# VHH binders against Phosphatase IMPL1, chloroplastic (IMPL1): the designs that were tried, part 20

Target 1, 311 residues: Phosphatase IMPL1, chloroplastic (IMPL1), of Arabidopsis thaliana (Mouse-ear cress) (q94f00)
Amino acid sequence: VLSEVSDQTRYPRIGAKTTGTISPAHLLEVVELAAKTGAEVVMEAVNKPRNITYKGLSDLVTDTDKASEAAILEVVKKNFSDHLILGEEGGIIGDSSSDYLWCIDPLDGTTNFAHGYPSFAVSVGVLYRGNPAAASVVEFVGGPMCWNTRTFSATAGGGALCNGQKIHVSKTDAVERALLITGFGYEHDDAWSTNMELFKEFTDVSRGVRRLGAAAVDMCHVALGIAESYWEYRLKPWDMAAGVLIVEEAGGAVTRMDGGKFSVFDRSVLVSNGVLHPKLLERIAPATENLKSKGIDFSLWFKPEDYHTEL
Key: E = the ipSAE of ESMFold2; O = the ipSAE of OpenDDE; V2 = 0.75 times the mean of E and O plus 0.25 times the DockQ between their complexes.

## First folded at step 8 (VHH; framework vhh_8h63_2)

Design u1 (from t2 with P99Y; at its last look DockQ between E and O 0.09; V2 from the best seeds 0.00; counts 0 for: pae E 11.3 > 2, placed apart)
Fold by ESMFold2, look of step 8:
Structure u1 (fold): chain B 311 residues (1-311), chain A 119 residues (1-119)
Amino acid sequence: as target 1 above (311 residues)
Amino acid sequence: ELQLVESGGGLVQAGGSLTVSCAASGFTVSDNYMGWSRQAPGKERELVAGIWSGGSTYYADTVKGRFTISRDNAKNTLYLQMNSLKPEDTAMYYCARGYYKRGWPFDYWGQGTQVTVSG
């Protein structure tokens, strides 16, 4: 029927309402090129030796990350010289008056990359006034002796694609049939302990919970419909900006883990196929509220001081 | 832009104490995994202490109970208090920021400060 009441129970969109003065097609073209260019750098490194000293492996990871970032920055600066850029290390470059902020993770899943475990990506998102406007994630798959990539992309209002083909979240409507994903930081604080309990509980009631180690990849798997949900505490803007738009544009839902409206500067995220979102929040939101009552800070972070947002 | 500056090293007698410090600029210490590593002549660099963004700490077995890592978030400064020093603690001590993608690997290093423990 035509009642507005059912629309009021939907989760707020997190993507930008417009791509501003840059057309969606042009913004998408540049964001894809940026992500692919960074991924070419990473691809050159996937077969380099890993049975080396700790310093040598650390240098490989660091050099690859910085070279991927440099390649991505070159694409962005060539196409949009005045845009603001927030890099994976928290550095900021560009015109502080720009409405566009690029959130770049030149190597998402660095531990996986260091081990040659095939779950890592290049993730590039661009925000318009604080909200994701376009995104691309280049995922590495296959592993040693058979490395390959696939490219996810989205624009706000334009749908989500993988290798140019439209994708959608799954239609799974029961947790007992769902494949779920989460992640854990290295800090073993109350948020970590809470998420270990969530991991255990959801393992008991679902098809399983994966802990794969690359946030952008995990969100793309939800968007592709091969997993039903992903959640994690304490991610940074470059971890989330691309993946959340891709999930939303694939028909999924995106919130904070307390169920509130998500921004890329928040410290928690829950993405899902949408239909499962309320059921997941039945357990996840109270756990998150308990953490807030213990003083765990979920307020905005890494937002550039002068960057204009609608948040 | 990004900078880590160690200080406070020097000569100290075995059994003595020393505090080294690391002033950080261009980023926030409390948002990052921070650590102290050391390198003695002819040895590989080793992580001796670390502190996660939420305050949890790590210590190598060789220094546990003797060394304490801490930070002053208002001064954006990392510290290593070293007690009960031994000649084998003699090394160049480096302040480092973890590769802030979950603490792997360290991506910024200071110039180091020399600690020499005399027997």
Scores: ipSAE 0.000, ipTM 0.317, lowest interface PAE 11.3, mean pLDDT 87
Fold by OpenDDE, look of step 8:
Structure u1 (fold): chain B 311 residues (1-311), chain A 119 residues (1-119)
Amino acid sequence: as target 1 above (311 residues)
Amino acid sequence: ELQLVESGGGLVQAGGSLTVSCAASGFTVSDNYMGWSRQAPGKERELVAGIWSGGSTYYADTVKGRFTISRDNAKNTLYLQMNSLKPEDTAMYYCARGYYKRGWPFDYWGQGTQVTVSG
């Protein structure tokens, strides 16, 4: 039985209420090891020369992504050979009869990585019957000549940690004092346009909106309390599974951008420090509903076939 | 350098079957995430099916059980087998290669092949 500490009155918790036969501590241990192992691969690559050609950069990113994911998978398979895996590069691996689904982004923020721009991460989360149970995100910070990492971790009901220290979302209760974060997909469609409008509006009423380019990092910054919110359309499960748990366990709120109950398989996400969540939804939810009314698809996606969920 | 060329589209009756193909050049299909998207008039482009380099597949709910994405590595070609076609499947079908950017899906697209399903 896991404790519930977030704003349960307004928004349903997304964290797993149970982890089945595997202890939360054991899941956390493996998640942390997996993320760390992937991060070591990325660290080896981060200082490699960047080719000026697009292909050269692409190859570096691709090779690093694949190598990181392979390293992560080895850790997961070594510890839990029967678990299901959903990786950005490798896709679905394993038997869908498992209650456990690992969502892996071996390199979140590949554009940043390619350019040597700070703010990318290795993101590993594990779901129990569709709900995040444990998570670890290794953020790369600094930049060329001074690369370092910051590790975020959480278990459902166990709180959120950064470098082993407990972290909490901010208590900022006014949008005009908030630093917000968002991201954009690469398809310039109605969702993109809508989010651009939100970006503009929130830039006007807040202290600013950042566009950093790594969803897992962005969410972790909210969990760390250095930003008050993050939202984005059309993220994948591997982009969100770890970050959303870390935010929730840091005391924040997680919903869809229409205010509905969030699943890692949703096509929209809003995370915040909790206090600002209603105020943010006043603007974000109507915009999202407008997209829905236009027929934009907000159905669940990338959920493995026959994977049992309690969503 | 990179090229995707779709083919196989056409007119088919409801309930019929059709296979569209995507010949790739400049990269290896089996080493990349590949996908099919479609765009109907007045609608946004939507992901229909995807295949990871490892061979696992994804399908939109609207096509599950009816469509099958596959590839021929020797031919460096992606396929979409469409069965039990419906009028609502009428669209321009595009093949695409996934890019390494955050939040897949695609940065390289073909020109598309038209699929029309008559009711």
Scores: ipSAE 0.033, ipTM 0.536, lowest interface PAE 3.7, mean pLDDT 90
ESMFold2 (binder alone), look of step 8: mean pLDDT 82; pTM 0.823

Design u2 (from t2 with P99E; at its last look DockQ between E and O 0.73; V2 from the best seeds 0.00; counts 0 for: pae E 13.7 > 2)
Fold by ESMFold2, look of step 8:
Structure u2 (fold): chain B 311 residues (1-311), chain A 119 residues (1-119)
Amino acid sequence: as target 1 above (311 residues)
Amino acid sequence: ELQLVESGGGLVQAGGSLTVSCAASGFTVSDNYMGWSRQAPGKERELVAGIWSGGSTYYADTVKGRFTISRDNAKNTLYLQMNSLKPEDTAMYYCARGEYKRGWPFDYWGQGTQVTVSG
């Protein structure tokens, strides 16, 4: 009578099927070193004064961001001189014929960093032929007078870790008991307005919706099992590449907000503990289709020219 | 004190060329992600070109090979060289500066300069 059971993983995996010619252990070691090296730069800055002029605060953020990116780039180039790199400040560097693309966010959550609000991170993901192969996120926690970090990591097929310990998404199976997370860009366009309505609606039916201000952190919280889902429109590859692999390797689900197969070059993402994914899509997917019907294109942003992908 | 002032727009015949400029004050252009967006009547803004502080560039598919973004550090000025112009390139062109933020790449905008391509 139960001749076939349903597959609990309802959505196609987004991680790479292989790490290519570089072993998973080696790729993970370098991605962790890169993220930790960037985070050392950020840690030096977390106790610098914030009660200064706006220009002084902007310079602190910019200087920290650039120094973190430079430190990350040095690690990547030293270990893999021909890999392609996409960084927010430095742009596109390296050999476009490389199968490997590093997506680097040297400071995810810059507004939070500027205020000393404890939700920001360094995020480093490496793609193999367009799919995440290894990832590390170093999250800043605690806040003023007690700053600390924890390191999330994953390889495709290798599971997800926090400080070396295996992690897994939650098993919460009802939206009414879920803690959800979303984010908003600073442009108040149709995508922003749509997500404000989603935010409002989900606060009516869940345990709450957080707007924390750092995409990589939000995804790591889903992977850790302390939140059930995160969604956002209009992110860039460096915002998403690491976090999505960490969620998937922690047993979660990753799609576009229309429910389609996700790539890091898409501009919408829904991650969850998996169990809740279809229920979240019942509301989120139609909202996203309405945006697409208005001509908003959520795909293939900032993909480097001639970078080979299997997408 | 932070200002972005576009100039150089005008009327040009199809197939012609035009350069628009953006003079920046209150910050250093070469230290920031900078870009050009355009908005045709009745359409949403479209990111046309961007340049990272390190000098790497981005172009929308609709302008790739025809437009070139550049900067002059001595003048603190961003440029967009537009060649092989088409009537479809008619739009208000906006200069923008980005900071590290979630979502859309730009936080500061100029007033725009009109480019009109005829014929």
Scores: ipSAE 0.000, ipTM 0.309, lowest interface PAE 13.7, mean pLDDT 86
Fold by OpenDDE, look of step 8:
Structure u2 (fold): chain B 311 residues (1-311), chain A 119 residues (1-119)
Amino acid sequence: as target 1 above (311 residues)
Amino acid sequence: ELQLVESGGGLVQAGGSLTVSCAASGFTVSDNYMGWSRQAPGKERELVAGIWSGGSTYYADTVKGRFTISRDNAKNTLYLQMNSLKPEDTAMYYCARGEYKRGWPFDYWGQGTQVTVSG
C-alpha cells in the first residue's frame, strides 16, 4: 500500500495509489533491473559501426530494439510471469486479467541512436490498474567515444531518483526564463502543424524550445530540473508510462494537452515543473481544443482489451 | 526497394464486407509492426488497426469487432478484413509499416486503396 501524499497541485495525480499485492519496492527493483538489462544490450550496440545505407541503419536499430526488449521481457517474466506487457516491438503479451501492465520502450530515440546522437533511452514502466506504479529510464548520454548512462527511477509516492539521488523539478515560475522541450510525430498533419505553431510561439517567449527526439529522456530532463516542460501529441503508452511518473514524483505536473487528467493511453501529454503548468496551458489547451473541434481523434489508444483500469 | 501496394478496395453496400490487401516488398512483414490507417476527405488520417511482429493486434474503437487485421507470411502480405461496413468507413485505406520512429506507429506508407460504403 502506497502512502497517500497530499496533492499540492491543481491537477489530479496519475501515480498509482496502491500496488495491490506486490510492494512498491519490489516493483521498483524489477523495473530498474529490467531497464538496466535492456540498457546493457543497447550499450553493446551503441558503438557498432553505422552502416551508411538506410537499410543498414534500419537493421541495426531494429535488431537492437528487439534484443533490448527481449532482455527486458525476460526480466519481467522471470519475476512476474502473470503480468501483462505492452512493448513497442512485441506488442501485447500476457493475460489481460492482470492488474499490472508493463509499458516498455526498449529504445526511445531510435533516430538519435542510429546517428550516434545523444540522447536516447530505455524506458520501463509498470502500471497498476492503468496508473503508473514504478518506473525506470536509462538515459544514454555523451556521444561517440564517451557514451555513458544516467538512470532515473520512481515509485508512486516514493519520489524520483537519478543515479540514486533524489531529484526535483525546477522552481522556475516564468516562461521567459524557461527552457522547454517538445517533440514531433512523423506525419505532417494538423496536429503536427499545430505543434509547430506552438513551437514557434514558445520559442519566441521562452529561453528556447528543444527538440531532442526521445520522449522518455525529455520527461526525465524535466524531472531533473534542467528543463521546465515537455509536451507532445500522439505518443504511445510505452513512450510515456515511465517518464510521466518520474516527473510527477519529482514534483512536476502531468496532464493532457487540453489540461485534462492524463492516462498513459492518451494521445497528448504535457509535463512541467508544476509552477508553469497553468501558463503553458493558456496556449496549449486552446490549440488542442481547436484540433479536437476539427475532429482529430484524441480517444484513448493502445489500451489492451479487457485490461482493468481505474483511470 | 521498399514497397507497399494496397488492393481490394471498392464500392460496397452498408452492412457488407470487404478485404483489402497490402503486398510488401523489400522487407519482411512479419518482422515489423504493420498497420492500416484510413483517411476520409477533409478528415485526419487515423489508425485503424495494427499488428505487432509478435502477432498481437490493436484496433481503433470505431472498428473493434468489425475489422480484423492479419498477415500471410508466405505471401508477405497484410490484410484487413472489414465486416459490417458503414458509410463512415468510407476512406482511402493505407497500409503502413512501423519501424523505429517514435511517437508515430508508422514511417512508411503505401499509396492506398479506396473503400466506399454506400448508405
Scores: ipSAE 0.030, ipTM 0.481, lowest interface PAE 4.0, mean pLDDT 90
ESMFold2 (binder alone), look of step 8: mean pLDDT 82; pTM 0.817

Design u3 (from t2 with R97K P99W W104Y; at its last look DockQ between E and O 0.18; V2 from the best seeds 0.00; counts 0 for: pae E 6.8 > 2, placed apart)
Fold by OpenDDE, look of step 8:
Structure u3 (fold): chain B 311 residues (1-311), chain A 119 residues (1-119)
Amino acid sequence: as target 1 above (311 residues)
Amino acid sequence: ELQLVESGGGLVQAGGSLTVSCAASGFTVSDNYMGWSRQAPGKERELVAGIWSGGSTYYADTVKGRFTISRDNAKNTLYLQMNSLKPEDTAMYYCAKGWYKRGYPFDYWGQGTQVTVSG
């Protein structure tokens, strides 16, 4: 049973309508355990000294990322040995004949992590035939000498939780009263430039636009209602799979940045509290369409070959 | 210091094959997400192929079935085997090392090697 809390009247739901032979509760249990297990690995590393050299920081991140992913994978494989996995570090693991695809970011916000800057997260989502079914994000909050975690979780139709408490997107209905979030890719190309313009424009008309550096965290903040929207180009499935479900289940809206139906395999995402979504799209969609017209690739990417989807 | 040095580019006829290589130093190729991107004149750089540390691969739709990304761990070298080349494959091909920034997989690029496919 799917809840009708989100702006379903305007935008199609992205959450899985069914979870097949596995109950949503069981999926949730495993995604929570998986994310928690990964987060424990990250927590052990978070207080380690940071080397000032590029290589030193890179090694720390790499080691932590790999260790976190390995821990997450062990949990997933122990419970669902036949499921397909798409991890940031390990890539595609398993049989594509599975209806279940786990999208795993073992350490989202690695730059923040490397510097000891809040925040970053462990993000675990599971798709059923391409639609998010369950999700858990463990956000690291605080900073040096005061690190803590906040856990977000959701099942399709089951609502969104933070630390076991139900959460909802804000009801802010004016952009001028909204706090917005965005992110930027590494390449300073047309998409980057376009988003920079959006950043500038929205900074002018809103209470502010944050650039936090962790997509999963950003989305969770929207779900928590402390921000009204988040958008970004060229995110990967493991960056988005958990966060988008959490937002939707918190009553928010999820689309592509052109306003189209979102898939975790898309190269753009806009999430919001739902109420502001049309207003945001008034600006974001034309800008995105302009990119498309210039030949910028917005095709699906990182979708496992032969993975069955009902998108 | 990290370094990526591409080689193997050149002129090839349509339908031909070419292998470009990327010699890496300062880090281990097999421990990182690696990839190839290309940029044609007047176009934006696009991801062509990627390989995870675990060995799984990704290909852009435009090159699926024609290109193969691989690595030699002993040589710390990344490869892109390109078959059935088309004029539209003409581009500067860049080797890239993965990094840990959301939205983009790469943070370090080589200088590129030019691949030109004549019609």
Scores: ipSAE 0.042, ipTM 0.495, lowest interface PAE 4.0, mean pLDDT 90
Fold by ESMFold2, look of step 8:
Structure u3 (fold): chain B 311 residues (1-311), chain A 119 residues (1-119)
Amino acid sequence: as target 1 above (311 residues)
Amino acid sequence: ELQLVESGGGLVQAGGSLTVSCAASGFTVSDNYMGWSRQAPGKERELVAGIWSGGSTYYADTVKGRFTISRDNAKNTLYLQMNSLKPEDTAMYYCAKGWYKRGYPFDYWGQGTQVTVSG
């Protein structure tokens, strides 16, 4: 009698309406296997020495990232040889005629990984015609001498899980009681400066704003209900594709930072527990509109040429 | 063991062109964010151009359309092609490496090569 779907949605849903010819269960199974297989590579490296030369640390990160990517790609290609894959460097594999696009971050939080700071992940999302259809993020927790993982997953319409248990965003309804998260790109442009001001302002009115350094982890923390929101400018599709679906399927809201309908190829993202979304946009949306008025480019990016979308 | 060695600087007339090069050793250029920064006398260091490991590029507004960053992966070498040079482009040009795929700030630098543009 009671519907589990609202007839009146405050923010447009971003998840795919169908998984096409591949069932949600099958797609979820492969996306989880891909993320877990990449995470096995990363786990082999978490206890290697870090008090070494700059070159030694740089090689450790590079080798781990490449090996994780290779392991993930093997799973995807073995199960779906014709799917399109978008790599972290913006390269593509496959035919853009595929309805399925895999957005893979084989090591989200590279600096944290290098330091052994326990906020990094393997993030795998798959889009169907431009919209997230299935996702998995394997988060590393605990830290040196205590490493463990937890696995987040979602399918469009299937809810979000952590280690097989359904999860939901928090019910916090006041910014004053919220724990917020953001991140910063490394190019100190107008978007970066604007976000520094947002960071300053929100730190003054909330329980705090964290800058943790791994976008997929930050979004999973919102989905888990241990943080209320995450926002960032200029993330790439592989940074966002999995996390945004997991937040939405946990009952959260996902938009651009101007409040508009989100696409994985957008240059801004705001995720939240939903109830706080309008309040957060009261400050964030005007700041984003100011960037647009200065000519900052918010057009879609990293979308593979000729990849069919329903955006 | 890890080195960045710039070359190709010199004196050039305004409106001219110059290519500077950066030979890298001890790491793979294409695995890393790489860039060119410049420092004029009395000025702070300025990021001029960058190239992500995947090949996407960045250019400062002051050089966009005139400068081109590129790399030769077989030679493990980074380049900056500078066209339509102006006296304001006079600076020491530094090749720089980011931490793996991380962009600016750079944390490993070459010794620089001087470019002097005379009007």
Scores: ipSAE 0.111, ipTM 0.593, lowest interface PAE 6.8, mean pLDDT 89
ESMFold2 (binder alone), look of step 8: mean pLDDT 82; pTM 0.821

Design u4 (from t2 with Y100F; at its last look DockQ between E and O 0.46; V2 from the best seeds 0.00; counts 0 for: pae E 9.5 > 2)
Fold by ESMFold2, look of step 8:
Structure u4 (fold): chain B 311 residues (1-311), chain A 119 residues (1-119)
Amino acid sequence: as target 1 above (311 residues)
Amino acid sequence: ELQLVESGGGLVQAGGSLTVSCAASGFTVSDNYMGWSRQAPGKERELVAGIWSGGSTYYADTVKGRFTISRDNAKNTLYLQMNSLKPEDTAMYYCARGPFKRGWPFDYWGQGTQVTVSG
């Protein structure tokens, strides 16, 4: 019998090597507070009427999104007045010479929120020199008549938690026994078409592929071990920064969909429980290379100009 | 009623300059993330420039240093100044309003304005 060693480090780590001059505990405390404060705003809105005019529904979504972002920004600026912030609505705020970049999605899963479908979240990640250093996602669960939340968090090297309890990815080692997740953007472009084919193919060989509608939630479900993988094209930094760290710190693997080293500014992500990652890439990576051969752009995007990175 | 009306497109020689504009009604440009996207025949739409409510800007690598996004808040109008134009800049240019949320549509409104670069 030959002794065995885990292969969980097969892919380059994406988390920061250090949190710089701010301790991991301090960053974690603030990132959790920021996410929870934004989630308080969202919770105030979850029971507001949805059977209303389209303008009224659009205003509810927009007002909730902006108010959540404002609440998150207040926490960040109160604690770190000079940090750089990238928010979905407010854009780039702060000192571009800062090593710290906060990537904020004040309402991930906006269509789900609009319908009252219980798969949406507040997602806050902070990068140190381009790499995730700390993260928190507050997931909304239950749905109408039963709304509740749970809080995911992680620091680079510190592991991942859900409501204070350490979490780990699943140990499932066959795609045939895996529950998988993907998502689709609004545009029906070549990346969308390619992912529809991936969706179909993986439905044929797995226990199922979910299309839940909130990227941060999907990644947290992989980290929690209740799903084995999540992939999607065309996500923005604020969609991914927190979830990818939480998956990695739960023992999972994170890459681009071509198998390359992931950056928060990339245009694709594959996360998994690790053991399945190579098997998933056998189909996903060639599909992604085919998109590149058709001229689909996978270069970095939304990276703030002059933000110093070690990418 | 929300409206975005693009104008100012046309035929221009390579190396030339052109300004396109987008008049907005039904909302305030300065309160929103605004952007210019383009779509060439057979290509996907590409966000080429954006300006956040706070005034910070974004440019795609393909246009950085050549294109400048700006706004006139008194006229509620967004502009794209395009310099050193190349044939690959030929596209329909669309004004859009953010945010860029998965599953929530970008606001690509109006007809767009065609920019054609010869040579």
Scores: ipSAE 0.011, ipTM 0.491, lowest interface PAE 9.5, mean pLDDT 88
Fold by OpenDDE, look of step 8:
Structure u4 (fold): chain B 311 residues (1-311), chain A 119 residues (1-119)
Amino acid sequence: as target 1 above (311 residues)
Amino acid sequence: ELQLVESGGGLVQAGGSLTVSCAASGFTVSDNYMGWSRQAPGKERELVAGIWSGGSTYYADTVKGRFTISRDNAKNTLYLQMNSLKPEDTAMYYCARGPFKRGWPFDYWGQGTQVTVSG
């Protein structure tokens, strides 16, 4: 049974319709454990002194990323040795014949982490034949001298939880009353420029647009109902796999930024509370189509070779 | 302190092969996301190939099966072997690193090496 979403009639659901031979509960258990384990590694590192040198910060980030991912992988492999893994740090690990693909971001928001600026997260999602089946995001909140975490989790059709409590997207139906979120990559390409224009436009017509710096956190904030939407170009599967499921299971909508059906392997994503989705697309879709018309690549990327998908 | 220096570019005939190199200093190539991007005149820079610290690789569809990204840890050098080159492969090829990561955003680039494929 899939959870009802307000805009289900307009946008196809992205969550897995089935989890195959493994129960959703078991997947959820492992994904939560994996994210928690990674988060523990990050928590140990978060209070370490920050070297102000570029190399020092880089090393801290790199070491923490690697250690977190290693801890996550150990949990996943211990429970599902035959599953395929796509990790930000380690890349593709395992047998592509598996229907299950774990998408892992061991530290989303590395810039924030490096500076001790909230927020960042550990993000773990598992796909069944290309569709998100279970997800967990551990968000780091607070800041120096007051670091804490809250945990988001979801199964396809099972709803979304924060710290074990059911969460829902907001019911805000006007852009002028909405708090929006977006992100930017490091490459200042046409997509970046386009998004900057969108940032400007939406800043003008909404209550504000936040640029937080962690995609998984941003999506979870939408799922939590404290923001109405998030969009970004050129995110990777490990950035999105968990967050998009959490949003959808919280009653929100997920699409590409052209309004098309979303895959975690897409190069654009728009999530919202569902109600605002059409209004947001009035601006976002034309801008995205313009990029496409200019020949900007929006093809699927980082999909493991030979991985079977039902997209 | 940080430096990426590309080399190996040149003129090659269609169907030919070429290997470009990227010598890194100030950091360890094998500990970082590394990649090759290219930019043709009037076109946007595009990711061609990438390699994770763990050794996994990524290829754009346009070069898949023709290009191979690799690294020599002892030399701290990144490579891109390009086979079956086409005129549309003509571009400035850049080596890049991504220490502050959201997957594959690169934040440090070399100066590039020109690859020209004649038809």
Scores: ipSAE 0.133, ipTM 0.625, lowest interface PAE 2.6, mean pLDDT 91
ESMFold2 (binder alone), look of step 8: mean pLDDT 82; pTM 0.822

